# VHH binders against Methionine synthase reductase (mtrr-1): the designs that were tried, part 12

Target 1, 246 residues: Methionine synthase reductase (mtrr-1), of Caenorhabditis elegans (q17574r271to516)
Amino acid sequence: TKPFEVLVVSAEFVTDPFSKKIKTKRMITVDFGDHAAELQYEPGDAIYFCVPNPALEVNFILKRCGVLDIADQQCELSINPKTEKINAQIPGHVHKITTLRHMFTTCLDIRRAPGRPLIRVLAESTSDPNEKRRLLELCSAQGMKDFTDFVRTPGLSLADMLFAFPNVKPPVDRLIELLPRLIPRPYSMSSYENRKARLIYSEMEFPATDGRRHSRKGLATDWLNSLRIGDKVQVLGKEPARFRLP

## First folded at step 4 (VHH)

Design s4 (from o10 with S57R D101P Q106A S110D; framework vhh_ozoralizumab_d1)
Fold by ESMFold2-Fast, scan of step 4:
Structure s4 (fold): chain B 246 residues (1-246), chain A 125 residues (1-125)
Amino acid sequence: as target 1 above (246 residues)
Amino acid sequence: EVQLVESGGGLVQPGGSLRLSCAASGFTFSDYAMYWVRQAPGKGLEWVSEISYSGGRTKYPDSVKGRFTISRDNAKNTLYLQMNSLRPEDTAVYYCAAPSPEELWAYLFDTGDYRGQGTLVTVSS
């Protein structure tokens, strides 16, 4: 299974007159082009979108790591046998040539709330004693409630943590090790005809909680809302048909 | 271009009051929840109040509940923080913030201070 590129051919708002909960919906149509010959889709089948991380958040993180200036240089990724996500992405024991920008844009889930092991790395990466004490507290048994209340439940991202603790400068290799894999997002196709898949979705806002940002949409919804006619996006589809084009 | 300009800080005696203002521009202010955060010298960022995009819901940590009131004027693109019964531990630089829109990250990333300029509140005798 390998990602392939599809073209956005329409992006429009649709009013649902029978929905009392959802005022408007958005509809996106993507054109599979020649890839349609290799796939058999029916309405209701899932299509998996490879949703990139926002460029500004990626740049913010890489700048804090001190590596934004080399973010586009080729680097060789060494597989860590203890890291499940890397083994899943790249067959074990293989070196992959990539860039830091590509890795942080497409491969690593930078928006998922960091776990306590990553927060410990942040604690070890700050020059400010007060930041270090607070971050260490969040990793401790004593800080479990604070970790839940201020990090896990509000869904703070790595970028949020770096914003809150401005003296934290984590090593980029530790982030690659500890950030989870960015997983392609499934969407059910409302229709599939003439090589084009149509997706209808509703915007959802997160409710206010102590420490949570109000009105923050999910990464996938924000990205889908940004799509315009002519955009190219990467998707994972079904396995190729048994009989393939030459 | 997103801009958040805080004002209204100053030196005040314990028990006193101050009203902070934040003038917002470069984004659709009325579409975003807003909050006030503060940073005392040598400490991390602390959220001190949150308000929904409509102004219908507000939230406060116990440390300021009953003493601080957040409000907004969507017609003027302005956020306020009324601070009463101020205590020495309220001494901090106060920052206006919006949730993580791409426009805000551009603003924060391109400044020399990722938290913006802020406004200093000093509570001392």
Scores: ipSAE 0.013, ipTM 0.345, lowest interface PAE 8.1, mean pLDDT 74

Design s5 (from o10 with E102A Q106L S110E; framework vhh_ozoralizumab_d1)
Fold by ESMFold2-Fast, scan of step 4:
Structure s5 (fold): chain B 246 residues (1-246), chain A 125 residues (1-125)
Amino acid sequence: as target 1 above (246 residues)
Amino acid sequence: EVQLVESGGGLVQPGGSLRLSCAASGFTFSDYAMYWVRQAPGKGLEWVSEISYSGGSTKYPDSVKGRFTISRDNAKNTLYLQMNSLRPEDTAVYYCAAPSDAELWLYLFETGDYRGQGTLVTVSS
């Protein structure tokens, strides 16, 4: 199924009457409008929200790639025949004809801590010999402790790495190739009636075992908390065609 | 709109203590998890500590666990970092930020024009 737009028609805080402590929950109601005619939902069914990456992080990354000025121009992705991966294909989660802003806002997970292949690209993209040496160390076999202590344990995002290494200017095509897909976030509907789905959720702490400072769960909760009456949001039906489960 | 003003840094000898403060304004402080990050000379950003919106949960990397304590006063919109048993390798500029708020996070990247906003802690003899 394809993503479609729904309207926020209420947004309020409610007290959880069943908690041992007084806890505040958020309640959001979205109106499916004409899309309700094609969908069959029941309470407890999942609604998948397309949670966008924060505009400021997207702007920062695109500026470092030197492409912010063309971020809104229509572009067509192509495979660079000089890449190490001769059989590389355009990622399935990205439309072939789109804009860079759309790709980085909607399609790519920019907040997940970069793995060693992405750090290698950062190393190749700096004009500073000291930054290059350090980044190569972080993605080497000998640098595993430093990678753990500097990158993995602190949960650095790509934006964090670019701030730490200010002379790194990565090619945007390499980021599109190596960043993981941004997957829609499921929420259970507490009710669905008269074309309207209602969500009740708690502001959640980051999972202790995750180790990421900017987790996807935190991003989704912050985004939901920002929603107000009149806002439009993108959602997917029960079984999204371009969503692959772990 | 958003302001985070760090203070409390200074020069201290190894084994000493400092308490950092972060005064927050322009957002509902009690709604956000907060954290401290640091940048040592010639190094990248390193996460130092994290505290939940209520103050009920805290996390630390092994490098500071047992020596640093993060706390908050939601009535005063203030975040604290108590630093004990300081070592030369703790020398850094210390920043506060909300980990789940991209606007607040990127404010820290841009507000100082990369000019070392935050509070400087120097540990040397």
Scores: ipSAE 0.000, ipTM 0.210, lowest interface PAE 10.5, mean pLDDT 73

Design s6 (from o10 with S57K D101T E103A Q106E S110E T111H; framework vhh_ozoralizumab_d1)
Fold by ESMFold2-Fast, scan of step 4:
Structure s6 (fold): chain B 246 residues (1-246), chain A 125 residues (1-125)
Amino acid sequence: as target 1 above (246 residues)
Amino acid sequence: EVQLVESGGGLVQPGGSLRLSCAASGFTFSDYAMYWVRQAPGKGLEWVSEISYSGGKTKYPDSVKGRFTISRDNAKNTLYLQMNSLRPEDTAVYYCAAPSTEALWEYLFEHGDYRGQGTLVTVSS
């Protein structure tokens, strides 16, 4: 159930000889080491990569929240004693005892476009009246088209919103409450032999969305492209896809 | 790798006009909404305009609405801000901003806030 560590042992370009589209293919090979004895993989099986949030974005968000200096201190999450909600619980994707850096790096999806409830929190967290007015417009019923045009369609992340509205300083507890769980990403293995799994993928893919040339759903591909021999990455064993993502 | 180079600022009399430019490189300019923000002396950053990735939608705060016009040329990777009827309170360093590139985050980490660049606009008699 817990993620385990595998070693990147190759990262290389592979030409696709059967494609009329001359696209560069990449291959990543990971070594399971001692964990190979506990796993039975066959070609075509999925491996689930725990794609971390980029360290620069995590640091940027935590600095804006005023908590970067305590980001590595152990903290315990607890339900507010004044909560009026039945079934109030600590989110299952966040450990009860953890660090803020760990939460924002591995547990919270900070790269998904913020929903309107989170934008409302950003509006209440700015000292600038022009920023507040604009953010309130974006999360209003009348502002649905603006929200689509300026946030959803371009796929803005929380960090993008904080960059655009530099006086917004949201409480970190509200971000933990409202950010969705960061889900491990499945990739099909092209081969598995000698304790090593090989993944082949296209370097450039352009899933069309809302008139854009490409989608920011390429962030996992960009992360894979950054991997080098000697890197250690976290993976989960055989798990079904999480089709109930919010 | 990401570069945003603002230009066109200067000294202008109240009621005058200036056109700012931002030359962008190192990312796919046409895929991103772009922003102009400013920082007046001794004040915090203030958002002054937004434009969608296609240029079809623009937005302004009341402080500049009707006086400033944001536009873009995606073929030239250039963002513009036409400023008319300038007032002393428009005196600020103006910055262009682009969200959502890994290279931009690397740039921000190295230079801190995007205040590392910009173009100064002074409105004074």
Scores: ipSAE 0.012, ipTM 0.474, lowest interface PAE 8.5, mean pLDDT 76

Design s7 (from o10 with D101Y Y107A; framework vhh_ozoralizumab_d1)
Fold by ESMFold2-Fast, scan of step 4:
Structure s7 (fold): chain B 246 residues (1-246), chain A 125 residues (1-125)
Amino acid sequence: as target 1 above (246 residues)
Amino acid sequence: EVQLVESGGGLVQPGGSLRLSCAASGFTFSDYAMYWVRQAPGKGLEWVSEISYSGGSTKYPDSVKGRFTISRDNAKNTLYLQMNSLRPEDTAVYYCAAPSYEELWQALFSTGDYRGQGTLVTVSS
């Protein structure tokens, strides 16, 4: 379940041969190198990309936590026992040497709508009584419909919540505890030949459909569009490990 | 080309009324909850109101509850804020926001500063 590094060897536009109308699509080819010997792929099999969070969103969150100035300093993380019970996906017995910027860029899903426990932390972290009252309402039993209508259904991210409630300054430790793991994104391979996997995806397709969520949609597509020949990206050759009950 | 253009601000006496408008373009307005936020001189941003994507639910802080009414016209991609019984402490630049649309809120802010146009409301005799 360990991700490995692959090399981007092409990034270009192609015409869709199966379209009723000619459409422009983007093609990315990645070279598996030595990892190809361990993997047997067929066209249509999934490759999982570890898509980083956008730098502006990460910087925004770290700035609100008051830690942007130390975001690139090496730090050692240990997860407390209470956090381990809440978030079983984080191995609390392992000390990690990292940076806050790396943690928020690659490890934490900052785009998933905050759950009620995280909203409670936001409520406790604001100096504004009106913001606090609203945030407490959103994570209360009485506020379940409002939570659904204003947070869950529209897909507000942590950054969206911090933007809407500008006096919320959450402790970074509580965010690390309560944010879920950033999960790799699946893409079907159009081909796999000579250790190279090719994926083709649509670019610049615009009709919006009902319920399309721009914040979640844009992350992977914008990142894929930013890739250049020579870039190294992290991938998993199979579906990430799933939660299991003890 | 995602844009929010606020208008309707001005000078008004205490107890007066103003209606603010926000014209949205470049995104599917009807899919997003919308917010009004304000910034008084020398102060931070303050949440003023929010409305669900359908317009069926609205919320206000106690400071404006009963005096302000948020509404939307999804057919015209326009957000409104009706402000009644205005007080000197309501003096601020008012901004509309769609927090769940990342490109839009990022475009409204520079590093450290809110750069959106906004509309100035001054409540003074």
Scores: ipSAE 0.006, ipTM 0.378, lowest interface PAE 9.4, mean pLDDT 75

Design s8 (from o10 with A33Y Q106D Y107L L108F T111S; framework vhh_ozoralizumab_d1)
Fold by ESMFold2-Fast, scan of step 4:
Structure s8 (fold): chain B 246 residues (1-246), chain A 125 residues (1-125)
Amino acid sequence: as target 1 above (246 residues)
Amino acid sequence: EVQLVESGGGLVQPGGSLRLSCAASGFTFSDYYMYWVRQAPGKGLEWVSEISYSGGSTKYPDSVKGRFTISRDNAKNTLYLQMNSLRPEDTAVYYCAAPSDEELWDLFFSSGDYRGQGTLVTVSS
């Protein structure tokens, strides 16, 4: 009922010869090992992959927070017993004792477009008056259209925002508070036999759009393309209880 | 109107051999990559082999590599699958397929969609 580790035992490529542009499909097989005994899978059932955030983006964010040099030190998350917050709790998707690198790699959705509360924190974290003015505009009622057009619709990530506003240095604790949970990604199994599941997927690449300067692959697709035989990945055997997925 | 007619399936003992055929009509056979896929009872669709337009390139998953051979005769509009060293786990309905669209490809492998009627292969003693 919690995430468990499976082994990549094959990774094969198939080219679509009928596409006007060559499209690559990939077939990945994972071995459930002893965990297969706890699962009642049928082909067509969803397997949920815990997709880590890319190391370059994690390092970039932690460097901007001034904490990259301590990113691998054990840290303990706790509510101060003297806090005045009535309902304050350690976020359920973050372990009490962990590292900053682990939190930003596996627990927090850094690729999701920042909401207006997080943009407000970015505004408060810059020494540049022009950056602050623009970020505050994006948080205002008058800036709702600009927020939608330049942040939400193009899907700018936190890393994109930090790149666009180079003087923003947010406190890492505010990012942990405001970033949403990284949600496992469902994939339908094309086969399940001998404790092994196979998935087939198409490589998806999103073109550059207004507000986004680079063409991007989806986080899950980019990660799946990086997998090789012998890699270990974390999966959930069922839909996460704390969230309703589409 | 594409028509694919599979044949050659049957009951065979472990270690035996079978040769499957697929007769294609309604399209220019030599313009298409061709595939064999299978579906075991209670399991999903599994890709078994792939062959290019001319037959100069073939691909197989590790589960059948070295045991199965795909080939084609473009003059006869016929696709073949030679299956050697058959195992009980090769028991399945085998389908001949010519996916022509990315969306059809995704449906084909994830939902069990196919173009032919299939031919049953049973490997048991």
Scores: ipSAE 0.000, ipTM 0.074, lowest interface PAE 23.3, mean pLDDT 73

Design s9 (from o10 with S57R A98T D101S Q106N S110D T111H; framework vhh_ozoralizumab_d1)
Fold by ESMFold2-Fast, scan of step 4:
Structure s9 (fold): chain B 246 residues (1-246), chain A 125 residues (1-125)
Amino acid sequence: as target 1 above (246 residues)
Amino acid sequence: EVQLVESGGGLVQPGGSLRLSCAASGFTFSDYAMYWVRQAPGKGLEWVSEISYSGGRTKYPDSVKGRFTISRDNAKNTLYLQMNSLRPEDTAVYYCATPSSEELWNYLFDHGDYRGQGTLVTVSS
């Protein structure tokens, strides 16, 4: 589906007056402009925000691939269809003529823990025998528990893996092929009046468990907290048509 | 503000031992896996060890396995690396790290390699 742009017209903190534990909530209002005429919203309806990947993580990944210096040049993409796990999934979310920075910022989910096929590519991309052996263990049948304990459960991102294995220099085309699509995030509207949708949310809390390493804030919450009046945001007015689920 | 402060390095003879410490602040230390990485003179970063958030699981490359032990004290927000049977090739600046640390991502991006404070370990006679 085709995303469209909305304008942030307010961003403020509010106290929850009905909570026994006083917590600060954030309220963001976005203006649909002319797109309001195409949409019929009621309070409680979801808006899907296209949440970008953090610039530092994108730059780090592109630098490790040796392509940061050309990241803003237009490029023509060629994704190998023979490696597709689900026929016709990958090509739909990435424009054929684009930039590497745009792809890694808006199209590819770089923060989701790498699956074993991607870890195998990382193993093949290191000159260090110790790194290669460890990465091969993590993507083997015998290494399933290690994969779960050290990668999946703590939620290591691709950037985290590249930091842990500094000699891994993966080809950028293999990352484009194997990284999942970045899925827009739903938020319920607290109100909709005069073409403007209001969203109220709280910082997410993550309980401490063995193997969990996520901060209290998620990517989407950090991004929403960064929004200021005048910012432009890409949204979808309905659920995206397709998900790439394992 | 996330801070990781390494200490415990120094000059030691081959076969000797050192215990490195990393004092963590500005985040909930007990929620994060931790890493030790090192950089020998003129070389890139090398992964040395990793430990789960509770300390229940650890991993090492063959180059240090059996000689180095990673541990943590979540009550003190401190990470440790016990290094035994040290060799000249262990000479390096040692850094503690947690993935997704904003400070570490900034240093890696700006410097091409992590070049924060670290703690220097020199193994020579």
Scores: ipSAE 0.000, ipTM 0.243, lowest interface PAE 14.9, mean pLDDT 74

Design t10 (framework vhh_brivekimig_d4)
Fold by ESMFold2-Fast, scan of step 4:
Structure t10 (fold): chain B 246 residues (1-246), chain A 126 residues (1-126)
Amino acid sequence: as target 1 above (246 residues)
Amino acid sequence: EVQLVESGGGVVQPGGSLRLSCAASGFTFSDYYMSWVRQAPGKGPEWVSSISYSGGRTLYADSVKGRFTISRDNSKNTLYLQMNSLRPEDTALYYCAAPSDEYLWQYLFSGEYDYSSQGTLVTVSS
């Protein structure tokens, strides 16, 4: 259940990348090293990649929170005593002792569109009354359609929202509380031989929406395309299927 | 490769009107949500308005709602901002932007927030 490190040993094009007619296929090979002896992988099994958030987005968010200068200092996460939830807990996907950079790079999903509770925090964190009114409107019953159509459906990120509302300076502890867990991404192995897993993938085509999702590449695909021989990647072993009681 | 060229700014009296244009090239304009952002002298950038890739949806900052109208012509790869009932506080350098991570983050982290483009200056004065 704990991620482990594998080594990228090849990164190649399987089809002609300059063809106008054929979608480009890419192949990544990773070496499991000593971990291979502990795994019973077969072709078709999924490998889960821990895709990090882009460093530029992480830096931007931490800078807006006023904490970029302490981002690499060891810190201990604690529950805010002013939390309004009587049974508030430290999120299970975040370690109690870590760094802010590590949390925002590997643990928190900053690319998922912020929900209305997080947008309310953004509204509370701006000195600009016009920004506050618009953000509160997006959180209201009257603004539900605007929220869905302009934020949720097109998949605007927290960084997109902070760019649109430049006077918003959210407390970093509220972001840690409200951002969802960054979930490892599954990819099917085309082969597994001699400790090495091969993955063949194509550029994904996202459905056209009323926003910027039309034909855009995903975070995972862009990250896989950036991998080079010698890179180290974190992966998660297969989780057993959850047993469901009657 | 990606290039945005703003135009249409100028000097107007309070209550006047201006129409800004943004000519886009180097990317598939019709695939992107587009925005107008402004930066007043000595202040940080302020989001003004956004429009969906199809033009079917628009969003406005409260400070400009009812006075400004965003539109686009995908056949000409051009974004527009019609500004009516202009006020002195609308004085700013105006930029167009796409919220695409690849293109937006290059601009934001080039060390400048005003983009490599010059924007288009709008001055509202008596």
Scores: ipSAE 0.000, ipTM 0.195, lowest interface PAE 12.9, mean pLDDT 74

Design t11 (from a3 with L59Y D101S E102A L108I S110D; framework vhh_brivekimig_d4)
Fold by ESMFold2-Fast, scan of step 4:
Structure t11 (fold): chain B 246 residues (1-246), chain A 125 residues (1-125)
Amino acid sequence: as target 1 above (246 residues)
Amino acid sequence: EVQLVESGGGVVQPGGSLRLSCAASGFTFSDYYMSWVRQAPGKGPEWVSSISYSGGRTYYADSVKGRFTISRDNSKNTLYLQMNSLRPEDTALYYCAAPSSAELWQYIFDTGDYSSQGTLVTVSS
């Protein structure tokens, strides 16, 4: 349930990276340290990596919310007293005591295209009448085709929307409320011995000129390729838990 | 490598015209919505116009509606902004963006200065 920190102790190419006759595979080994004493893993078991959102996108979003300067201050999320009386709860994927940087880096899926409820919040958060009019159109019943064509089909992220509408300054609490959970990514362990888990994965290449989702390496693959010996990564020992009460 | 190269800016008198171009490479241009954004010296960025991937839908800021026309040629990977009846208030650095492109977004933000990616339009008497 709770993610824990492991250390990257090797990162290697399994096949000759310069040979076009065989595909490149990468091997990463992580050291569980003291956490291994409380876990029982076998080869073939899944390890779930908590893949962080890119720092640049997180900083950009927090700056637009006017909270980048307090992003590292510890804060406690609370439920409105009125809603708490009717069995309200804090989203299970966000800790009650945390930092804004941690929430946006590890807990919230900022890469998924915003739904119309979030676009409505963006519309309410701009001082520019032209931006507000366009955003309201996108979240109206009459604008469903435009929403699909402009936002959903091209897969615009929140950062993309904020870039396109530079006067939108959304309240950070509304983003925390409306952004979905960032889901850890499973990888099968090829071995687990002496508190070290080893995984092997293939670097899949997509056409450089293809602009659709499948034309680029996924966030998880790009992140794994960036790992170096000495890096610390967060993992979850089992599949992600469902939403929970605080 | 994703590249956007803006061109066509210059100095014109009020009432004049300019045509801006944005040459795109390194991605499937026809899959992306494209936008023109401008930034006057000392001011924040202002969205100007957007066009759908097919060119079938366009939207304009009220300040430029009826004077500017956004268009694209997917066969040439080029975005255009035809600017007519230019006013001193149109003086700004103009740049294009593909908000659905993670690589393009990363490229623009990595420079830290949007003004380094654009073409300057000066409307002066």
Scores: ipSAE 0.000, ipTM 0.260, lowest interface PAE 11.5, mean pLDDT 73

